# VH-VL binders against Protein-tyrosine-phosphatase MKP1 (MKP1): the designs that were tried, part 3

Target 1, 143 residues: Protein-tyrosine-phosphatase MKP1 (MKP1), of Arabidopsis thaliana (Mouse-ear cress) (q9c5s1r149to291)
Amino acid sequence: ECSKVADHIYVGGDAVAKDKSILKNNGITHILNCVGFICPEYFKSDFCYRSLWLQDSPSEDITSILYDVFDYFEDVREQSGRIFVHCCQGVSRSTSLVIAYLMWREGQSFDDAFQYVKSARGIADPNMGFACQLLQCQKRVHA

## First folded at step 1 (VH-VL)

Design b5 (framework fv_brolucizumab)
Fold by ESMFold2-Fast, scan of step 1:
Structure b5 (fold): chain C 143 residues (1-143), chain A 121 residues (1-121), chain B 110 residues (1-110)
Amino acid sequence: as target 1 above (143 residues)
Amino acid sequence: EVQLVESGGGLVQPGGSLRLSCTASGYSISSGYYMTWVRQAPGKGLEWVGFIYHSGSTYYATWAKGRFTISRDNSKNTLYLQMNSLRAEDTAVYYCARSPWGYDSSYFDYWGQGTLVTVSS
Amino acid sequence: EIVMTQSPSTLSASVGDRVIITCQASQSISSWLAWYQQKPGKAPKLLIYKASSLESGVPSRFSGSGSGAEFTLTISSLQPDDFATYYCQQYNSYSPRYYTFGQGTKLTVL
């Protein structure tokens, strides 16, 4: 399932990442692979790739990479591109990064950004460690 | 088109219990909205009681926690407020209201007409 | 807890007047503020959300402004139908999520 979460952001899992037809049909130009140690960059000649090595574990540090991810999302938007963000199942890792981006870009709380993503992709469910990290980010940005 | 109708209010003795209902029409309470209860004591301002997410997760005002429970029945498109251990200070008109789901959307766009709860001997 | 304070608590005005109601938050709530109108014996009605966005069907004489901790509701030319109590409400609290209303401003005929 390839879910449109924002104007230029789509979320899915490995099954969509392997399907060039679905990606092209949705106008995808860029791919953020959150699971580089599991999934290769399947179609390097067709799409622009950036790969991360994120474990779906409460102990994984996503805070340290957030601004790099935001810069990539903004770069894609400025190019009038569309980015597909994926992990293995599109439940925790990929959705956490998109939630963080919406919090930063739109000035949203964690809960509002999470509910927005969940309305577009019902299975979205950041692991507890990611949720806690994003709530800490909210505390620093929003009084 | 969208309507919220509360029922179940009335006179109840201190220490008693009462269950309020809120029936929605024109939309589904299980999709795209938070449902909330807000009360207003006679001549006073608005006070939030609690709400329920589509998932069924609930949040309550600190004074309501442990005494009041929010639930819903999706098949009846109805929201409930179970009130236990009622006190005189719980006397108020109780409104149900909906909140749009999504980023920056936690305001209340539709309200019921309210139901009066009087806690008195 | 975020506390919302409205001023004035009561004001009197005449039809045609420009009316200003202020709402103060005890901490910054960005733009996450709504305004409601309540007439005697009736449920509240949403007027403004996200500090300055006019709800569909609300007359254009109503406007909202402000960000951070200070907000204003303006009625540019008061009509007879506008005598009511007005409430502000913050929705910027998460972990846990909760809502806080101002105490209300009662607008009466002068």
Scores: ipSAE 0.007, ipTM 0.519, lowest interface PAE 13.2, mean pLDDT 85

Design b6 (from b2 with heavy chain G99L Y100R W101Y S102G G103D S105W Y108P; framework fv_brolucizumab)
Fold by ESMFold2-Fast, scan of step 1:
Structure b6 (fold): chain C 143 residues (1-143), chain A 119 residues (1-119), chain B 110 residues (1-110)
Amino acid sequence: as target 1 above (143 residues)
Amino acid sequence: EVQLVESGGGLVQPGGSLRLSCTASGFSISSGYYMTWVRQAPGKGLEWVGFIYYSGSTYYATWAKGRFTISRDNSKNTLYLQMNSLRAEDTAVYYCARLRYGDYWFDPWGQGTLVTVSS
Amino acid sequence: EIVMTQSPSTLSASVGDRVIITCQASQSISSYLAWYQQKPGKAPKLLIYDASSLESGVPSRFSGSGSGAEFTLTISSLQPDDFATYYCQQYDSYSGRPYTFGQGTKLTVL
């Protein structure tokens, strides 16, 4: 349920987010909470938190926050840390941000990055609006 | 340089309504920020009213829910506070301020706009 | 709701003095605390965030310390420009994250 989807990135849902033992056992140092309006920052004294307020809706604009999320992922990587990224189920919101990061960092297409994440976490399934936004990001890379 | 400028304050009767505006320059209010309103009664301390995230999701202080509504117009880069059923105790300078997403302190702040609720 | 209490409510001091302002939270807030300075007729200005991190451009005579429920703002050598009201603010709420401020400490010339 706590899936390693990249070298320094782990994904899960609220069940993992509220389980300090799982987080500690996976060496997590930083947490990106994608659902700050639903889930609190459970262990503020133990981990470094950033919280986003992302709705799992096709109308939610994830494009406007992508570079800030990428900067955060890069900062944690440079510190040799590990980020746990979560939403409620670890299906759409958290996985979409990780897919976007892999597209940006590795130069992958949306489909390749999505299949890579899905191979690590079988339930990964970005909503249609997020997928569309990430495909638009792919087009800009070609231009 | 980033800047916030409030407007719309004035004298209003108890039970009345008023809408405040806050125009941002030097940054986009829709680019990953929480935008917030904070008020300060004359000679008193600071009191948080509520915030709106870049996505449009809002959160309010318990005393503000139902009477105060935060909204924005991204095309005008402007934040609004709609205040209804105003009471004498709502008399205050109202400030808008910015939070970076994932950051929790307020910076920058606008200059404030005074709302006086009196007969 | 987390209640923030500052001590003292008013403080008189002379230029060159070491000044300490205290902020108490009704429950532990880790290090999720900011300090602001406000001059009459002006908006608050951020001084310190995360209890002890000095905001860029703020003079080094300002420092913050503490964690959990007790925090202090220190001005090591008071300057004329420092006479103002100071506020602490917590941003650590388990349920819904309401933000709360201390009542303020007014620093006046002795």
Scores: ipSAE 0.006, ipTM 0.553, lowest interface PAE 11.3, mean pLDDT 85

Design b7 (framework fv_brolucizumab)
Fold by ESMFold2-Fast, scan of step 1:
Structure b7 (fold): chain C 143 residues (1-143), chain A 118 residues (1-118), chain B 110 residues (1-110)
Amino acid sequence: as target 1 above (143 residues)
Amino acid sequence: EVQLVESGGGLVQPGGSLRLSCTASGFTISSSYYMTWVRQAPGKGLEWVGFIYSGGSTYYATWAKGRFTISRDNSKNTLYLQMNSLRAEDTAVYYCARDYKWGLFDYWGQGTLVTVSS
Amino acid sequence: EIVMTQSPSTLSASVGDRVIITCQASQSIGSWLAWYQQKPGKAPKLLIYKASTLESGVPSRFSGSGSGAEFTLTISSLQPDDFATYYCQQYYSYSPSGYTFGQGTKLTVL
């Protein structure tokens, strides 16, 4: 399932990442592959890729890459593009980055951003370490 | 302590082929998202050739497509550039570089000169 | 393709001078711009990435600024080791034509 979570952001797993038809039908122009060590960049001639090597582990540091990801999302938005963000199942890694972006962009709390993403994609479930990192990011922004 | 060392450059006739090698030490090529080749004609600027992604897939500058192929051998920690149908305009120093993240080249080899001339 | 244009192509300056080099992209590239320094006979060296972030080990006299399509590299107080050619590079997109560099700015002693 390719879930629209913002006008310019779509989330899914590897099954959608392999399906050029679904990606094209949703107007995708850019792809953020969160699992480059597992999934290849399937259609480099058709889409612009950026790849990350994120482990779905509470010890993985997502905080250090958040602003790079946010800048990328904003640039694509400003140019009327659409990003597909994926990991293996579209449950933790990809959804965590999108939740973080909504917190930053819209000034939302972690809970509000998470519920918003979950309403668009019911399986969204950041691991405990990612949730804790995002709560720390919230504390910094809203201190 | 990170080093990239190119080899295989030299004089080649127009229409000929040449394979360049780039051996990494101080890091493993497989630990990098991308590895890249960049060339520079004598007295001219830098020109990107192509990359190879850690998953094995490649992408090339439009002018390089069909003539140049990038590959790697992880067991030898070595990156290759196979150049076919060489033209005088391909005369350049060829650099291999580590693409740290999404097109950012933080470590470069010393370069190897390729001269295409009769 | 995204075309990168630097100005000036050649610049002469004296030690201690404040030096400014500019880079213009043919379209908006956000902050996805890097600056490289190349000395004669040597490989390029990364100086700055994300338009304004200094690479580790690079002296603080170097700074970068800009976003969108207009970027600037500044050397606050030129040192003898800074005479080199400087290149900007966009890394916003490699598709469809590849990553692209500016033509270079050669900084020479006045």
Scores: ipSAE 0.135, ipTM 0.747, lowest interface PAE 5.0, mean pLDDT 89

Design b8 (framework fv_brolucizumab)
Fold by ESMFold2-Fast, scan of step 1:
Structure b8 (fold): chain C 143 residues (1-143), chain A 122 residues (1-122), chain B 110 residues (1-110)
Amino acid sequence: as target 1 above (143 residues)
Amino acid sequence: EVQLVESGGGLVQPGGSLRLSCTASGFSFSSGYWMTWVRQAPGKGLEWVGFIYHSGYTYYATWAKGRFTISRDNSKNTLYLQMNSLRAEDTAVYYCARGRYFYGSGSYFDYWGQGTLVTVSS
Amino acid sequence: EIVMTQSPSTLSASVGDRVIITCQASQDISSWLAWYQQKPGKAPKLLIYAASSLESGVPSRFSGSGSGAEFTLTISSLQPDDFATYYCQQYNTYSWTPYTFGQGTKLTVL
């Protein structure tokens, strides 16, 4: 349920976010909570948290926060840390941010990054608005 | 030149509500600037309230969550702060400011309004 | 929460003096620190961002240094216009509450 999508990035839902044993067993040091208005920061003394308030709606703007998220992922990587990225189910919000990061960092197309994430986490399915935003970002990040 | 002008401050009783406005000139909100509210109690230091991205996404100080709401109207170049359930400790000058994002970080604030005083007392 | 502590809280100096104000973060904030000047009854004014970058239009007598958890603002030759309260602000987005200010340093005439 806790899917490894890169050496330093793991994705899951609230069930994993509540399970300290799974998080510790995967060597997680940092947590990006995409649903701060729904899920609390369960283990503040054990992990470094950053929380976002993203709604799983086609109207939500993820484009404006992408570079903040990328910088956080890079900071965790540079510290030799591992980040767990989660929303409620680990389907749309958390996976969209990871797909965007792979597009930016690895120079992948949306389709390639999405298929890669989906191969690691079969339930990954960005909502249509997020997918459209990432396709628009593809034109800019591949300059 | 760039100017920010706050309005809407005044005297309010505990438990009351106020809505502050900040009107910008000399630049366009449509250009993608982040906007913020920062307050300062009389004789005290600066305290960040929250910010809003150009898209409307907001992030708040922990103490402000649930009571304060930030919104913006890019077509009117106006920023708002809705303040509910006001307490005596919310008495402060409220500043709006323009955020400058630097990659790998959050925002620092390059232009500030003159501030508007909110007094919460009986 | 990242706590920012400034020292001294108050400082008296004469025109022409070199003035140093220190800001300490409770955890590593890299270089993500800004300095502001505030005169009585006025809004804050940005002086320095990214710990050491001088904002356009700010006199060159102002400089910033530091990284990680300790930072300094230096005024090389104090002018009458510089008597004010100075604040540091961290903007490291990796914290749960990424924006905090120091308590301020009030610079007064000796």
Scores: ipSAE 0.000, ipTM 0.495, lowest interface PAE 15.7, mean pLDDT 84

Design d1 (framework fv_danvilostomig_arm2)
Fold by ESMFold2-Fast, scan of step 1:
Structure d1 (fold): chain C 143 residues (1-143), chain A 119 residues (1-119), chain B 109 residues (1-109)
Amino acid sequence: as target 1 above (143 residues)
Amino acid sequence: EVQLVESGGGLVQPGGSLRLSCTASGFTVSSNYMSWVRQAPGKGLEYIGYIYSGGSTAYASWANGRFTISKDNTKNTVDLQMNSLRAEDTAVYYCARDYYGSGRYFDYWGQGTLVTVSS
Amino acid sequence: ALVMTQSPSSLSASVGDRVTITCQASQDISNYLAWYQQKPGKVPKLLIYAASTLQSGVPSRFSGSGYGTDFTLTISSLQPEDVATYYCQQYNSYPPSLTFGGGTKVEIK
């Protein structure tokens, strides 16, 4: 399932990442691969890729990469592109980054951003460590 | 049995303020996006803004800074506070329930309340 | 800004006629388009969402089609109760920046 979460942001899992027709049908121009150590950049000649090596573990530090991810999302938005953000199942890693982006860009609380993403993608469920990190970042993002 | 009822409309002078209320029944505003849309006499529909179930708000660029949306989950109401009103704000104001999910369209509308901004 | 253009602004047709209304987006909105019916003196009512999905309770004579930038609403056999103004609305933008078309007034001859 390929879920539209923002004007220029779509979320899914590896099944969608492997399906060029779904990606083209949704107007995707850029792909943020959150699991570079598991999934290759399947269609390098068709899309612009950026790959991250994120483990779906409470001990993974997503805070350190948030502003780099935000810069990438903003860069694609400014050129009228569309990003497909994916991990293995589109449940925790990819959704956590998008939740963080909405908190930053829209000034939303973690709870509001999470519920918003969950309304677009029912299976969205950040792991406990990611949720705690985003709650800790809430004060800085809204400063 | 979903119903939305607006109230608070009336005549107000340019530069004045007015607060509209929308009472929901048959569902809870705590579980939905709720939006305001207006329609000037003889004109088309124009989006104002929304409030999400968690309380976050967003507004059309022209409305930002003058209009504020809030809600009371206990009373099951959504309010629109309008400030610095101008003649061009004269319109019927509708409360609407937003789509549940990845899109933003309106499955239920209130009957509307008329706001007239005139000296 | 994303602009929605409807045509025609108004039309008159006879009962039983096929009526087509068009809606054009200034940029690709995929299938994120809804259609509303507003009868004289009444509130708008949702007819169609996702470009072609009929809302529950809407008569089958209404249908929607299109993808990307060009969309149509069709009434296969116009009835007296269909006299109304019809509006398209895109919902492709987030944060939700919703845009309505200018409306098409449908009258009976």
Scores: ipSAE 0.000, ipTM 0.498, lowest interface PAE 15.9, mean pLDDT 84

Design d2 (framework fv_danvilostomig_arm2)
Fold by ESMFold2-Fast, scan of step 1:
Formats: C-alpha cells, structure tokens, sequence
Structure d2 (fold): chain C 143 residues (1-143), chain A 118 residues (1-118), chain B 109 residues (1-109)
C-alpha cells in the first residue's frame, strides 16, 4: 500500500517501489530507497533516486544521515515534486526517516509525529533503536 | 554457518501452556526477522507468526491471542509462548529466519515436536 | 483473507519427466512468492524466491515463473532426489502476513 503522509511525501514497501503505475498515478517524481542492498533503483529513467543502505536493526545509526535526508526532502518540496520513501516492508526504516523529518520541520515531538504517520499508515512501527535515536534528537534541541 | 535449534517441545495436556525457544548462531541475529511455522503430522506447513528485526510482531488470525513471539538479541533467541493448547495444536514447530528485507525463509531449524493429549 | 491454492495436490512422474506445479493467489502478490522443497522426514528448504530467482546451490533444473496471481514451479527433468512435497508461500508487502499453499507431493512412478 502507498500511504500519503504529507503533500510531498508518500511511504510504502517494495511492492509499491516495483509498481511504476502506482508511482506515476500518485505523481511521484523522486524516490528514497532505504534498502539499496536489496532493492535496485527500478526505474532510473523515470524517477530521481537516492539510495541508502539501512538495516532494520536497533544498532543501525540513522542519526548520522538525518540532515542529508532532510535536505533531500526539502529539495523535492521546493521543486514541487513528490517523494516516495520505501524500505522492504514500509514499517520501520522508511517511516522512521519520515517521522524524523516531521519532528524537525514541524517542531513536533516524537510521539506527535509518530501518531501522525501512524494515522496515515497503520503498520508504521520504528524499531526500538530508531525510536530511541529520534527521542535523543528531540532532547538535543537547546530551547 | 547459520544454525537454528529449537527446544522446549514435549507432551502437554489440553488447556495447558508451553514455551518453545529457538537459539540462533552464525549470523547477526538482530538484523533478521524470525518466524514460527508448524506442521501437523502428515499435513502441510502453517504459518504462526513473525517478529521483525525491531521487535514488532504479527500473527496469523487463528494464532492471535493464544500465541506470543518474543526475541532476545543478547541471547540470540526467539521464543514462542503457547497458551490454551488444543489437540489440534499437535505439530512439529519450526523456527525460521526471515530475510531482513523480505519474509522468505532461507534457513529453518530441525523442529521440535509438541503433542497435546491427555 | 489472502488464500494460496496449489494444484495438483499430488502427482507421480517418471525420472526425466518435466513436472509443473501451479500456485494461485486470491489477490495480486506481484512477484513476492517463494517455493520450498520438503523431503520426507526433513526440514523445508528454500528453492526459489521473488517468483523466479533461484536460491544459491539449487539445481538449474528448477525454475519458477509468474506474476500477480498465477505462478508455476517447473522441474525440467525429474530426478530421484526430487521426491518431496513442494510449497509456495507469499510475502507481499500488503498484507504483511505470510501464507503457504497446501503443498504438492511429487513421487516417482
């Protein structure tokens, strides 16, 4: 299933990433592939790709890549584009990055951003390590 | 070498409970999803449930509420807690490794027999 | 509820024969289908994933095809060691629940 979580952000799994018709019908222009080691950039001539190699593991460091991901999301938004963010299951890796972005951009708490994403995509469930990293990011704001 | 070893099987009376354990070695356990699959004598494979690398669980509709899957990354174990057992639960129980990017099962344990009878 | 239907439930063929087993999904599963082999008294082994990708170490006489709802496992030249029950299994990302087919017993005449 392809879930719209913001005007310019959509989330799903590998089944949607493989389906050019669904991607085109949703007006997708850019794709963030969170699982470059398992899923290729299926339609490089049709979409702009960025690939990450994220394992769905509590020990995976997502904090180090967050600002690069935010820059990409903002670039797509400023171009009036739409980005599809995917991992294999659309449960943890892709949703964690989108949750982080909403926390940063909208000034939301982790819980608020997570509930927002979960309302659009019921299976969203960041792994414990990702959740802890995002909670730590929330606490690092000097305000 | 990837290895999965189930334990905890045995004879249990109807209405009873039993906890199965699966010990994994030879791979980065925390990076993989794990599943429990059973097979009644002379019958086909039947999916029970799944635990994602991050700890999220999903169960077959018939298993939801009676069976619980958990994992311990410090011990490299995945457990299946079975409650309210019935004669129909008699089966060989397998743990299987799900690829972290999909739910295909590339390695299986040898299985442990659970017999539910009085 | 997504249902996987295998046919036939059993078959007998001669060594060297081409054997085909069919698996049908009640809803589209794209290419997210695996095939397993279970020899008598043994644990299941993964043969094929993503409908047509052969698992490392599996003989080339095994092949898979299909997309959407209709899938086929083919053994191009049946060997004695291929006596087993074969199962298909879906792992589509929506729904995220795994479903096995009922199995097909393959025997030698």
Amino acid sequence: as target 1 above (143 residues)
Amino acid sequence: EVQLVESGGGLVQPGGSLRLSCTASGFTFSSYAMSWVRQAPGKGLEYIGYIYSGGYTAYASWANGRFTISKDNTKNTVDLQMNSLRAEDTAVYYCARGWYSSSRFDYWGQGTLVTVSS
Amino acid sequence: ALVMTQSPSSLSASVGDRVTITCQASQSISSYLAWYQQKPGKVPKLLIYDASTLQSGVPSRFSGSGYGTDFTLTISSLQPEDVATYYCQQYNSAPRYLTFGGGTKVEIK
Scores: ipSAE 0.007, ipTM 0.498, lowest interface PAE 16.0, mean pLDDT 84

Design d3 (framework fv_danvilostomig_arm2)
Fold by ESMFold2-Fast, scan of step 1:
Structure d3 (fold): chain C 143 residues (1-143), chain A 119 residues (1-119), chain B 109 residues (1-109)
Amino acid sequence: as target 1 above (143 residues)
Amino acid sequence: EVQLVESGGGLVQPGGSLRLSCTASGFTFSDYWMSWVRQAPGKGLEYIGYIYTGGSTAYASWANGRFTISKDNTKNTVDLQMNSLRAEDTAVYYCARVRYDFWSGFDYWGQGTLVTVSS
Amino acid sequence: ALVMTQSPSSLSASVGDRVTITCQASQGISNYLAWYQQKPGKVPKLLIYAASTLQSGVPSRFSGSGYGTDFTLTISSLQPEDVATYYCQQYYSYPRGLTFGGGTKVEIK
């Protein structure tokens, strides 16, 4: 399922990433592939791609890449584009980055941003390590 | 063009219940958070609560437990169920739209529906 | 609770005058502030969000400024159609509390 979580942000898994029709029908212009070591950039001539190599592991450091990801999301928004963010199932890696972006952009707490994303995509479930990292980001903002 | 139309207002006795409905058109209803805001006669605006795109809700502390917000994406409606009504609940009730981007505030409002709580 | 205080509660000015309305938050709210216009007998209309961003279709004579606790709405040259009550609203206490100011009634002399 291709879930719209913000005006310019859509989330899904590999099944949607392989489906050019779904991507085109949702007006997608840019793709953030969170699993470049698993999924290729399927339609490189049709969309603008950025690829990350994120493992769905509590030990993966997502904090170090957050601002680069935010810059990309903002660049797409400034171009009036739409970005599709995906991992294998659209459960942990892709949703964690979008949750972080909403926390940063809108000043939401982790729980509020997570509930918001979960309301748009019911299967959203960041792994424990990603959740802890995002809670640390929240703590820094409110310190 | 965006339109929000409230209905269901009227006279109700203290302790009674009333259900308001808001019908939306002119936009992709399922993409927006929806809120209810009220205004007592001659008074200012007062926030009641909102409903997320997926159906989760949050309420002002004073409204929690008495008021329930729900929505139906197939009908493009958002409802406000009001229970245990008191005279101080007399007000015009508005439904309002919130974009994903909270920076926008309430960008569109319905015309409002009057609820009068009196014996 | 996060309280929004508006001043003045009412004002009268002449056409062409510069009008300033103030809104103060009881705690810091960054730029999470919106301004609404409610003309007599009409529904509220969003004028400004994010403290200073003008909503599409709103005349350029309206402007907002401020950050943290102190905010202002300015009408650079008051017009007859600007007769209304103006409300500020914070959305910093997301998701549980959204608070409106008490309103400022603007009238023409």
Scores: ipSAE 0.000, ipTM 0.488, lowest interface PAE 17.0, mean pLDDT 85

Design d4 (framework fv_danvilostomig_arm2)
Fold by ESMFold2-Fast, scan of step 1:
Parts: structure tokens; sequence; C-alpha cells
Structure d4 (fold): chain C 143 residues (1-143), chain A 117 residues (1-117), chain B 109 residues (1-109)
């Protein structure tokens, strides 16, 4: 349910986001809530939150927010923190952002980063619009 | 302690080839983007290209096709193969590590390449 | 491709002067800008990263500011050891060819 994708990145859905014990047991310090209009910041006194309002729709523009997301991931990494990234089910929105980050951070192709995330979280499946956006900016995810 | 040491520079004739090597210590090149940057005498810093932690490479357009970056994770080295060298390739060549993917936190001392007959 | 324009190309100032160097990106690079100092005959040294964060051991007289396209490096009180060429560098795009500004040579009158 709560999938470790990288040393400092964990992915899940709303069920994990609502479970303080799972989050604390995994050493989570920061939470990126991709669905602020659906899910509240459940434990503001326990974790540092950043919330986004992403619709799981092919028309949603994730490209424009990627660099702010990367900044946040890197800030948490530099603090030796751990981020839990979530949407409603941890299938499309949250996994797309993590795939993008791995493409940028490690210089991986979309396919390689996607397979890597899918190996850690079998249900990972970016919607077609997100996949197209990441493929189109594959060489320039960071610009 | 992080350290980068370049080697392989020297005098080479126009049209010749030269291979530079960068030996890293205090960290693993498998975990970082590694870049080559050069500086012609009295001129500014000029980016050549990188090799990612995963092994992907990219080059400045002027370097593409003549310069190749590779690495050996086991030996902890990063190499720059330079072909079809021209007088304008005369420069000090630096190996540099990218910290957190967006700036160069450590640089080698540089190795001088002189292309002249 | 991202173009980094640095100005001025050179300047002369007196010890104690406030020195300002600017760097402009052709498109937004958010805060992904670093500044380097290269003293005569030496390798470049990181001064500032993420636009405004001082690298370890860098004197507090150095500061950086900016976001998006316009960035500034300031030396609040120039010292003799600050004679160097300063370069900005964008860390936003991994697509070459342009990643460094043209440099600013700082000399003492």
Amino acid sequence: as target 1 above (143 residues)
Amino acid sequence: EVQLVESGGGLVQPGGSLRLSCTASGFSVSSYYMSWVRQAPGKGLEYIGYISSGGSTAYASWANGRFTISKDNTKNTVDLQMNSLRAEDTAVYYCAREYRGYYFDYWGQGTLVTVSS
Amino acid sequence: ALVMTQSPSSLSASVGDRVTITCQASQSIYSYLAWYQQKPGKVPKLLIYKASTLASGVPSRFSGSGYGTDFTLTISSLQPEDVATYYCQQGYSYTPPLTFGGGTKVEIK
C-alpha cells in the first residue's frame, strides 16, 4: 500500500494518507498531497505538507509544476527527510510526479523510470495525457 | 573526503585524438551526474556534456559527434574521448560533479590539452 | 536553448565597494542558478547555489538573489582576495549547449 520507490520517496493513496501509524512507521516527515481539493492535510501537527490540486485527467498540465515539485523533493532529500506522495489511489497523479523526478534526477527515459516505479508499485499507471507530457519533455524534463 | 583528479592531457596535433580520465574518490560516480567543462586560455567556462548516474549522455551541439563521455562504476572513473581535434579545442579540461542534479559542487584541478603542430 | 546573459563583462572597483553582477536567463529557470568564483590560475569554486544559498565556507559578504529570469550576485564590501572572474550557471535544463554565463571579471582599481 505504501510503496518505497526511492530512499526518500514513498507513494500511496488516500487510505495510507489517513493512517498516521503507517506514515510514522515508515519515517515519513513530509507529505505531498496531489489532491488537495479532495483530501485534506490530515495531520498538520505531525508532518510538513505541500498540497497540489491535480485532476486525474489527460487535459491536466503537470509539466508546469514539475520544477516546483522537484525543488520540494530535493529540499526534503537534503534534510534527510522522507516524502510520502499521494493522490486518491496512488495510480496516476502521484506516480506521474515520481516518474518525472526519476527521469530528471537519474537521466532515465520515461519507459525506464516508469518500469522502475511499476516494479516498486504494481498499480502505477499514469493516464495517457500525463504519459504523453512526460514523453514530450523526456530530454527537457528540467526545462 | 571528495576528490576528482584528471589525467591524460598533453600536446596533440590537429586531427588527432586524446582520451582524458577523471578518477573520483570519496563517493561513487554511480550515484551522480558527472560533467566535463573546458576553458580556453583567457576565455570563459564552456560546458561539454554529462553522463548521468544511469549512464545516459548528452553533449553541447558543438561537441556532439566528436566527444564521447563514458564511465566505469567499478573503477570509479569518468572518461572523455576527444576525436578530430582542432586548434580551438586547446583548453583546460575539468571534470565536475553535479550535486543534487543542478550545480557543480566539486571540480578537479583540470588537465591542459594543447592542439598545435 | 536556454541562453544565459551575464553583465557586465568586467568591472573595476575599490576595496570596500559594493559590487553587483547580474545574470539573465532567456526563460524561467526558477531558482536553479549557481554562482562560481575563479581566482587567477585556480579552478572554479562554488559560491552560491539555488540562487541564494551560500556554499560552505563562503564569506557572508557574498549574497545572491533572484527567481525566474533575473539574478544578482552581490559583494557587499569588496576585499583584495575577491579579485576573480565570476560565472553564473543554470541548473534547470540538462539539454546543452548553454549552461554558463560569459563571466564577469572583477578587478581592484
Scores: ipSAE 0.007, ipTM 0.567, lowest interface PAE 10.7, mean pLDDT 86

Design d5 (framework fv_danvilostomig_arm2)
Fold by ESMFold2-Fast, scan of step 1:
Structure d5 (fold): chain C 143 residues (1-143), chain A 121 residues (1-121), chain B 109 residues (1-109)
Amino acid sequence: as target 1 above (143 residues)
Amino acid sequence: EVQLVESGGGLVQPGGSLRLSCTASGFTVSSNYMSWVRQAPGKGLEYIGVIYSGGSTYYASWANGRFTISKDNTKNTVDLQMNSLRAEDTAVYYCARAPYYYDRSGYFDYWGQGTLVTVSS
Amino acid sequence: ALVMTQSPSSLSASVGDRVTITCQASQDISNYLAWYQQKPGKVPKLLIYAASTLQSGVPSRFSGSGYGTDFTLTISSLQPEDVATYYCQQYNSYPPSLTFGGGTKVEIK
């Protein structure tokens, strides 16, 4: 399932990443592949790709890459593009980055951003370490 | 200036252990992938393993539980613990940095000078 | 296991010659390939990453090309200081297991 979570942001898993038809039908122009070590850039000639090597592990450090990811999302937005963000199942890695972006862009709390993403994509479930990191980011911004 | 300095190399007997240390300056190990690569005399480059910014470690299969990578973000150091050493582990050991950007990285933009480990009786 | 094969294992050329070194991956690695130069007795130095992006400070006579499984490093005009062994390296595998090619020794005849 290709879930629209923001005006220019869509989330899914590997099944959608492999389906050029679904990507084209949703107007996708850019792809953020969170699992470059598992999934190749399937349609390099059709979309603009950026790839990350994120482990779905509580010990993986997503905080260090958040602003680079936000810059990419904003760059796509400024180009009037649409970005598809994916990991293997679209559950933890891809959704965590989108939740972080909504917290930053819209000034939402972690819980509000998470509930919003979950309403658009019911399977969204950041691992405990990612959730903890995003809660710490919230505390630093608002404290 | 970015600099990596390895230390701890030397002569060790087969079956022995040795700990190498890599001191980084000019950048923080907490923001990069840090790897160890070795090179046996007259041979090619051989990847050992990596430690991620968040602390996750991954190793080449031949390292097989004998080698452990760790880091201390406060001291800005990366260590390689080598156990059950064999003659074929004789090599120059390099500490190397891979930058982390939203575009995938795994290339090494900076290398230390290397430290020689000789496993011999 | 992802294997990187370089050819030739060694070559000799004259100063000013155009030199090409090839690297083949056993499976598709997109553009996630780097090239390194190692001069005798020295540490490896990054020349190129992402198959074709020249590292800052590297002379413009070096260039890289390729995508997928076939890659080439070119030295457009060989200089005496280019005598070295050159290695390719893929960074597109999981678990993260980077693989170097066997190296190509470049000498002046």
Scores: ipSAE 0.006, ipTM 0.533, lowest interface PAE 13.9, mean pLDDT 86

